# VH-VL binders against DNA-3-methyladenine glycosylase 1 (mag1), part 10

Target 1, 206 residues: DNA-3-methyladenine glycosylase 1 (mag1), of Schizosaccharomyces pombe (q92383)
Amino acid sequence: TKAEIHLSGLDENWKRLVKLVGNYRPNRSMEKKEPYEELIRAVASQQLHSKAANAIFNRFKSISNNGQFPTPEEIRDMDFEIMRACGFSARKIDSLKSIAEATISGLIPTKEEAERLSNEELIERLTQIKGIGRWTVEMLLIFSLNRDDVMPADDLSIRNGYRYLHRLPKIPTKMYVLKHSEICAPFRTAAAWYLWKTSKLADYTK

## First folded at step 4 (VH-VL)

Design A22 (framework fv_dusigitumab)
Fold by ESMFold2-Fast, scan of step 4:
Structure A22 (fold): chain C 206 residues (1-206), chain A 127 residues (1-127), chain B 111 residues (1-111)
Amino acid sequence: as target 1 above (206 residues)
Amino acid sequence: QVQLVQSGAEVKKPGASVKVSCKASGYTFTSYDINWVRQATGQGLEWMGWMNPNSGNTDYAQKFQGRVTMTRNTSISTAYMELSSLRSEDTAVYYCARGSEYDFWSGYYDYYGMDVWGQGTTVTVSS
Amino acid sequence: QSVLTQPPSVSAAPGQKVTISCSGSSSNIGNNYVSWYQQLPGTAPKLLIYDNNKRPSGIPDRFSGSKSGTSATLGITGLQTGDEADYYCGTWDSSLYAGYVFGGGTKLTVL
């Protein structure tokens, strides 16, 4: 692919990593989600095992009559005790209602509207919402909006990927990742995927 | 070979704290969650909490909230569980156990059971 | 008191079949995958079944699992003396949104 050619051409370290890992194979299963649904899913999963998050999410989805995910208007108007019965804490309920209100007001765009906004505009805009950090927005950019040039630089596995790539004695800082990943543009999402895959390589812990 | 190796037995007085370690080998430490489970003498298994070694995120059982802290050191592939304000009722064998494999790209863990267990650490609380 | 209910003991002769039940609610077994664990005396638990009915590598076919509604069942056929152990069901519980829960355990005696 275009991303594989770009990355393998950067230097000998990237050439070696792309060769070792093989074909860039991003997960495409999330491409149909509206932004507010992905943000709510991310909030629901904070501090929880995926099994608990899925159980909560399934009950939440079931509140709508047709088994479809609740609309922002339904969430805004939903009784606290109904949301609590799904398994959400008071703090998460506040975040879900903030996401709903931000969606109704247009702060959280539709998928179509988001396609016209840059990565940085979406990050600045969406991190204003209570409970939504940069990492949550970066996941939305990668998985819901299919952005190709996103580097989740503060992710520990990505930073460990750079330790492996550059044969560093210690895990590098977020700023190191940001600086050194600039050359991976406009395919930083593919670069992040390859860096994450280093954890599967036989010499990862060396 | 995939292994979890725990620290040795501890004897503590009431009111003290204990910190149990769990060293992983033979797999990518950051790719699987770590659970802590205890078993009081003659009793069943009791889940204490869960830790994501990649993010450091934790989720503790309500009973232990405020007394337990779960941490990790990724450079040495080691998870820790610290229990404070010890009581005689905390006398138990404490286990670490590997759970679901973390899939970074999907943001979720796969639905596996706890397939690899440490050998257990006996903690005795007595005066 | 455990959240999931198991019989405290079961017994059968070598070569017989035994089943161990595990009863919960919609917030645990009803909405989540069930695992089963075997604990031989003096040892750490061992995973026997995951995802309701799947066996890890090395677990013989005579061990099986199933789930219906809010209940799960572990089946053991062709009982052997080496099967004497405590058996625990386990699953995630999303009520009050915290915690993996175990059954109280079933002591299997092969007489």
Scores: ipSAE 0.013, ipTM 0.513, lowest interface PAE 8.1, mean pLDDT 84

Design A25 (framework fv_dusigitumab)
Fold by ESMFold2-Fast, scan of step 4:
Structure A25 (fold): chain C 206 residues (1-206), chain A 127 residues (1-127), chain B 111 residues (1-111)
Amino acid sequence: as target 1 above (206 residues)
Amino acid sequence: QVQLVQSGAEVKKPGASVKVSCKASGYTFTSYDINWVRQATGQGLEWMGWMNPNSGNTGYAQKFQGRVTMTRNTSISTAYMELSSLRSEDTAVYYCARGSEYDFWSGYYEYYGMDVWGQGTTVTVSS
Amino acid sequence: QSVLTQPPSVSAAPGQKVTISCSGSSSNIGNNYVSWYQQLPGTAPKLLIYDNNKRPSGIPDRFSGSKSGTSATLGITGLQTGDEADYYCGTWDDSLSAGYVFGGGTKLTVL
């Protein structure tokens, strides 16, 4: 792919990593959902194993009209106790209500609107919402909006990937990752995937 | 080789707290969740909770909610389980175990078995 | 009481086959993958089966797993004296007290 060619051409470290890992094959959704739904799923997953989060999310989806995912208006107006019964903590319920209000007000764009906004515009806009940090928005960009130039620099597995790539004695800082990943543009999402994949390599601790 | 090595035996008084460590080696520490399981003498296995070493996210069994805290230090590939307000019925062997693979990037299914276990830490709570 | 029900003990002679059952509900076994663990006296548990019927590297073909509805079964063929141990099933539970749950354990005696 274009990303594989670009990354392999950067330097000998990247060429070696791409060869060791192989084809760029990220797991990204083929069916795109509205941003508010994906943000709600991300919030539901906070502080939980994915299995537990999926159970809560499925119960939440099942309480809406005809099994359809609840609308922002329905979430805004939903009783606290009904949401508690799905398994959400009070803090997560506050976050879900904030997401609903932000969607109704237009702060969280529709999928169509989001496709017209830059990564940085979406990050700046969506991180204003209670419970939504930069990493959550970066996951939305990568997996829901299919953006190819996103580096989740504060992710520990990505930082450990740079330790491996550059043979560093310790896991580097977010700033190190941001600075050194600039050369990977416009394929920083692919770069992040290869960095994460270092955990699968025989010499990943070197 | 893949290994989890736990801290040594602890003797505590009722009301105290205990913090057990679990040092990982031979694999990428941030790529697998760590589970904590305890076993009282002659009794079965009891799951206490899990911790994601990459994110720091945790999940605790309802019985331990409010008394247990699971953390990690990624610079030394070490997970910790702290249990507070100890009672005599907390006397048990405490295990850490590697569980589900963190793999949202790979498209692989999560692996839900606990395949690597620490040797266990005996915690005795007595006056 | 454990959420998953196992017989407290089973026994068989060397060379025989034994099966150990694990019964749950729709929120656990019915909706999730089952694992099986072996615990030899004085040792940490060892994973025998994961994802209902898969064996980790190093586990012999004598050990097998299966799942039907809300029940799972561990099968051991060609029993050896070294198989004498406690066996536990385990799975995730999707209820409001969601988390991993173990069966009560089955003591296998090889007579």
Scores: ipSAE 0.015, ipTM 0.572, lowest interface PAE 6.8, mean pLDDT 85

Design A51 (from A17 with heavy chain Y108T Y111W; framework fv_dusigitumab)
Fold by ESMFold2-Fast, scan of step 4:
Structure A51 (fold): chain C 206 residues (1-206), chain A 127 residues (1-127), chain B 111 residues (1-111)
Amino acid sequence: as target 1 above (206 residues)
Amino acid sequence: QVQLVQSGAEVKKPGASVKVSCKASGYTFTYYDINWVRQATGQGLEWMGWMNPNSGDTGYAQKFQGRVTMTRNTSISTAYMELSSLRSEDTAVYYCARGSEYDFWSGTYDWYGMDVWGQGTTVTVSS
Amino acid sequence: QSVLTQPPSVSAAPGQKVTISCSGSSSNIGNNYVSWYQQLPGTAPKLLIYDNNKRPSGIPDRFSGSKSGTSATLGITGLQTGDEADYYCGTWDDSLSAGWVFGGGTKLTVL
């Protein structure tokens, strides 16, 4: 309700969108997994049919000893052919090994360490990793670290949400989203969720 | 309203290629995968593959690998399925169908199936 | 040959209940959600059930779905002559060389 009250009070466009979509109900995990696990999940799922991505990720999860998710050391040392057999492309294998190496070196923090870092510090640190862009880190912030003030401005769904919200003739730029979403602080994650939800509305397309 | 409209019937000789189009309207084309499914006369449904309109990524059923190509043109919200080296056994009605995508905000992946179907394109392969 | 097994036909009287089974394996139904499609003669398939047991908007509640282990069932109550159609189950197959798979279809006749 706190985020809903804030957003509804911003202007008539936001008030209408919150009313139209309804209660803020993001399904964010109660379980706090290690950041490297969530980054690997995000990489595995990128630009791939959801069903294929799920199958690949489930096979990957199951190859660790004793049914535990593979450790960073196991991933670093894992045979290319074993990872390939799970269905990963060479590019994604590169990314997974980079994530493992960065975790071992301490660049990717433990969940406990991450709790002490700001959104911007985590973005700056983690985007240094090969294959990890800002969007991937923003997903980690939202879904793994449960941050409430994240606007994934480069996300196509979010940009299209602003087109709908402001009745724009074309999808706006990342800079437009960054500028206009400042008023949504400190609940920009909730704002992003409402913007994403616009794609489900009956009048979304003209 | 959400709709998929396919190109018209085709008659081809064995060995030729056919390219079927599927124009989407009423939703954001790039957010949902497009599947292609065929059905020979009096037979069941046979899945051919899927295409992600945002990325252009594809996945094909093993039976069709090497002779099917799925593409799209996002500027006109249109998906294409091209099948080459046609045989008489390829005589069928070809459907495009919208699939579900991973729901990142719910944290779940959706196995919804195919909720919107094109009207079908009849392809006849005969000598 | 279809990957998922359905009976080729089923019959029941108007007003009765009918069930259509769909049997697979651990790599498909056992690990994934099941959808059901209705195909009237000369028309494209129509999604009837998704996610094992959910109905799209516009599908009456006399249609229901369920899944247990490696099998799924479509239930139709209050049978009407307009229900005569072919019914297909569908799911994802997790093997590396597969994708969406369908049952062979069941022809429903309302006697």
Scores: ipSAE 0.017, ipTM 0.569, lowest interface PAE 5.9, mean pLDDT 84

Design A52 (from A17 with heavy chain D33A S106T; framework fv_dusigitumab)
Fold by ESMFold2-Fast, scan of step 4:
Structure A52 (fold): chain C 206 residues (1-206), chain A 127 residues (1-127), chain B 111 residues (1-111)
Amino acid sequence: as target 1 above (206 residues)
Amino acid sequence: QVQLVQSGAEVKKPGASVKVSCKASGYTFTYYAINWVRQATGQGLEWMGWMNPNSGDTGYAQKFQGRVTMTRNTSISTAYMELSSLRSEDTAVYYCARGSEYDFWTGYYDYYGMDVWGQGTTVTVSS
Amino acid sequence: QSVLTQPPSVSAAPGQKVTISCSGSSSNIGNNYVSWYQQLPGTAPKLLIYDNNKRPSGIPDRFSGSKSGTSATLGITGLQTGDEADYYCGTWDDSLSAGWVFGGGTKLTVL
């Protein structure tokens, strides 16, 4: 792919890593939902087994009128006890209601609107919402909006990937990752995938 | 190869706190969840909580909410469990156990079971 | 006072087959994968089965798991004296704000 060619052409370290890991295969879904629904799914999945998260999310989804996913207005007005019964903690309920309010106010864009906004514009806007950090927005960009140029520099596995890539004596800071990953643009999502894959290599060291 | 090694036995008075350590080796520490499970003498297994060593996020069983704190130090691949306001009923063997492998792309640990266990730390609470 | 119910004890002779049940509800076993653990006296638990019916490397095929509705079963064939231990089922419980739960344990005696 274009990303594989770009990354392997950057320097010998990247060429070696791409060769060792092989083809870029991120397994991203082709189906995309509205951003608010994906953010709610992400909140539901925090600190959970994926099966448990899906069960809670499915119970929540089924509460809506006519069996459709709840609208932002329905979520805003939903009783706290009903949401608790789905399995959400009080903090997650606060986050879900914040997502609903932000969607109603237009802070969380529609999918069509999001397609016109840059990664940094979306990060700046969406991190204003209570319970939504930069990591959550970066995951939305990568998996729901299919952005190819996202570097989740604060992720420890990504930083450790750079330690392996550059043969550093210690895990680098997120600032190091941000600076050194600039050359990976416009394929930083692929770069992040390869960095994460370093933990699966036989010659990986801690 | 893959191993979790816990700190030694502790004897505490009621009202004190205890902090148990769990040092991981033979695998990438940040790639697996760490669970804490206790077992009173002659009793069954009781789950206390879960810690994501990559993010530091935690989830605690309701029974221990407000008394337990789970942390980690990634530079030495070590997880910690601190239990405060100790009572005689807290006398037990405390285990750390490796849970699901972290999947960076989903941002989840998929819990399938606890495959590697520490040797246990005996905590005795007595006057 | 466990959320998952197991018989407190089971017994059988060497070479025989035994089954240990684990009963829960829709919020735990009904919605999630079940794991099983063996605990020999004085030792830490050991994973025998995960994802309802899968064995970790090194676990002999004499040990098997199954799940139907809100119940799970651990099967042990060709019983050996060394199988004498406590056995626990475990799963995720959605109703407890997504917490892990264990069965009360079953003491297997090989007579």
Scores: ipSAE 0.022, ipTM 0.578, lowest interface PAE 5.6, mean pLDDT 85

Design A53 (framework fv_dusigitumab)
Fold by ESMFold2-Fast, scan of step 4:
Structure A53 (fold): chain C 206 residues (1-206), chain A 128 residues (1-128), chain B 111 residues (1-111)
Amino acid sequence: as target 1 above (206 residues)
Amino acid sequence: QVQLVQSGAEVKKPGASVKVSCKASGYTFTYYDINWVRQATGQGLEWMGWMNPNSGNTGYAQKFQGRVTMTRNTSISTAYMELSSLRSEDTAVYYCARSPDEWLAELFGGDYYGMDVWGQGTTVTVSS
Amino acid sequence: QSVLTQPPSVSAAPGQKVTISCSGSSSNIGNNYVSWYQQLPGTAPKLLIYDNNKRPSGIPDRFSGSKSGTSATLGITGLQTGDEADYYCGTWDDSLSAGYVFGGGTKLTVL
C-alpha cells in the first residue's frame, strides 16, 4: 500500500517495524453511525473493561422506543436515575447530557457534515464538550470517520510504541511523539496502527 | 500459526482439584482474553469464565464462582484454569478459547465477542 | 437449561438450504452481537459467524447470519455432507451474574 511504502522509506527503524509487523490491515469496519452515538460509546468505555462498557452502552441503546438509539432530544430530557440504571457514573451522565446538548445546537455535526470538516476543526470543536478530550476525538476520526492522517500523540500505547521504535529507555512525552511523527504525514493513522502493533512483537518488553 | 495447546487428560477423585494449562503461540499473549468452556459427553457448551492476561482480571460464571480460579504466566504465554472440589458431574472436555477483544478495535470497531481460536481440549474424568 | 434456545436437531438433503434459530432476551441477543460456532464430531468448536453476520476468513459465503430483536438465525445453503455437525449460537449476557452464554446446540444431519 502507499502507506507501507511511505513509512518503510522514512528510516531504518520504520523500515524494520513495517517488516516485523507486516501488511497494514486496520479494523475499521464499523457501522455507519452518527458522531454523537460514537462519542457516547467512547464515554461509556472510559476507565472500564470493554465488556463492561459494551454492556452499559447496549443497555443505553435499548431505552428508546422500538429499540432505536436514543435521540439527542431524548438524552437531554432523560431522567438521571434511568441513566444511572444503565451503569453510568454521574460524571459520565453529565458528559452524555453535554453531548446531547452539543448535538442539538449543531456543535457536534452529523456524519455528513463531519465529512466536510478537517481533523483540526473537529478536534477544536468537539473538545469543547464536557468529558470529551483530544484522544476521544482522535479515536472517532480514525475508526468512525476513517481519517488517514491522525496521530493520537497522548495515547500511552502510541508513546510506548515510540519507545520501542526508537529504542528509548523510557516512554516519551506527547511532545516527542508530535515532533517525530510529522514525517509520517499524510499516513499518520497507519503509523499509529504500526505503533499500537508493537505490543504484539516478541521483543516488545525485552 | 496462531494456536492454543492444552495439557493432557486428567483423572481425579471426587474432592480433588485439577489444573489445566493452555499455551498460546503465534500472537501476543497479553492482547487477548482467554475464555474457558467445558462440554460434558453428549452435552452442549458451557462457558466458565474469562481471564485477561495483561491485567490478570477475571470474570467467572455464577455456577463456578468459588470453585474456579483462572491465572496466567506471561513469561511462558500460558493460561491456567483450576477447578476445585471436583464432583462426578465435572467430568467433561475443557477448552480454552481466545476472544479477539483488542481494546482499540472494540472501542469503535465493533462489539466482537467471538472466540476465534480454540485449544484442542483437555478431558477431565472424575471417578469414584 | 440453556439461556439461549435452539432447536435440538435439524435435517436436510445435500444441496438444500437450512435455517437454525437462536432465541434469547433483551439482556443477551437483544443488546449484543451474536456468534455461531460449528463443532464437527470429535473436534473443538470453530467460529463460523461473528458480529451477527460476519464471516471469518476461510468460511464460505453459503453460511450466513442475521439477527432481529431477541432472535438470531444461521442460514446454510447448498448443504454438503461435511456440514454435518453441532451448531451453537453464543453471545454476552448483560445480567449481573451472567457472562458469555451458549445456546443448547443444534445437531445438523445431512441426509
Scores: ipSAE 0.000, ipTM 0.462, lowest interface PAE 10.9, mean pLDDT 83

Design A54 (framework fv_dusigitumab)
Fold by ESMFold2-Fast, scan of step 4:
Structure A54 (fold): chain C 206 residues (1-206), chain A 128 residues (1-128), chain B 111 residues (1-111)
Amino acid sequence: as target 1 above (206 residues)
Amino acid sequence: QVQLVQSGAEVKKPGASVKVSCKASGYTFTSYDINWVRQATGQGLEWMGWMNPNSGNTGYAQKFQGRVTMTRNTSISTAYMELSSLRSEDTAVYYCARSPDEYLAEFWGGDYYGMDVWGQGTTVTVSS
Amino acid sequence: QSVLTQPPSVSAAPGQKVTISCSGSSSNIGNNYVSWYQQLPGTAPKLLIYDNNKRPSGIPDRFSGSKSGTSATLGITGLQTGDEADYYCGTWDSSLSAGWVFGGGTKLTVL
C-alpha cells in the first residue's frame, strides 16, 4: 500500500518495523458506522474488560430495529430498565443519553456531515461532551471516519512504540511523538497502527 | 524478555491478610491488564479479578468481593493482590497474568484475547 | 463448580490425535473468544491458543483450536510424551458478576 511504501522509505528503523509487522491491516471487522454508535461503543468499554464491554454493546444493539442499532431518538426515550438489563451502569446510561442528545442537537454530526469536517474541528467539537476526551475522538476518527492521518500522541502504547522504534532508554513524551511523527504524514494512522504492533514483536523488550 | 516475577511463598494464620506482588518487565506495564488467578492443590484455575495499571480500575470475581484488593505502583511496574480474612480454603498457588487492553486488541482485529504471560506463582499456605 | 465443562481426563498413545472439548453457554463461549492453556506439573499455565484458533509464537502447529456455538475444542496431533499435562479452556463471561472463567481442566495421559 501507499502507506507501507511511505513509511518504509522514511529511514532504516521504519523500514525494519514495517517488514517485521507485515501488511497494514487495520481492524477489518469494523463496519462503517455513524459517529454516535462508535462513541456509545467507547462508553460501553470504559472501566470494563473488552469482552464484557463487547457483550454489553452487542446486547444493546440487538434491542430494537430488527438488528439495527438504536437511533438517537430511541436511546433518548429508552426505558432505564431496558438499558440496565444490557449491563450498563447508571453512570454509563447517563453518558449514552448525553451522546443521544448531542447527536439530535447536531453537536455529534452524522457520518456524512463529519466527512466535511477536519480532524481538528471534530476534536474541538466532540471533546465538549462530558466524558469524551481527545483520545476517544481520535479513536472515532480512525475507526468510524477512516481518517488516515491521525497520531494519538498521548497514548502510552504509541509512546512506547517510539521507544522501541528509536531504541530509546525510556518512554518518550507526547511532544517527542508529535515532533518525530510529522514525517509520517499523511499516513500517521498507519504509523500509529505499526507502533501499537511493536508490543507483539519478539525483540520488543531491550 | 517479557516477564512477570512474583514475590515468595507466604505462610499465614487464619484471619490474617496476605499481599502478593507481581513485577513486570520487558513491556509497557500500563498497556496490559493484570489478572490474578489462583489454584488450590489438585484443583483447577480460578480467576479472582483484573486491574488496569494505567487507570487503576479493577474488577473482582463475585466470590472475592469485599476480601480482595488489587493495586499497582507504576513507578516500579509492580502489581499487588491483597487477600484478607484468610481461611484454610485460601491455601493455593496465586498467579498474576497479563491480558491485552481493549482498543489495542480491537485495532489489531481481535489478536491476543488470552492471558499470554504468567508469573511463576506464589504459594500461600493458611494454617494454624 | 467450574462454569465451563471439560472431560476430567483423556488418554492417547504417542503419535495419535486427541481432542479436548469445552462446553459453555451464550454468556461465555457463545459471545466471546476462547483461549487454551497447558499446565505441566509444578509449573505456571502456558497459553496455547488465543482468539479461538490462533497460536502464540513458539507453539507448534500440531496444537489447534476451534469454536462452534457454545462449545470449543482443542486438537493435538502427533502426540508426544511431553504433552502430558493439564489443559484448561478459558473465556470471558459477559455476566456483570463474573469475569474470566475457566473449564475444570482435562488431564491428558500419553500412554
Scores: ipSAE 0.007, ipTM 0.497, lowest interface PAE 9.3, mean pLDDT 83

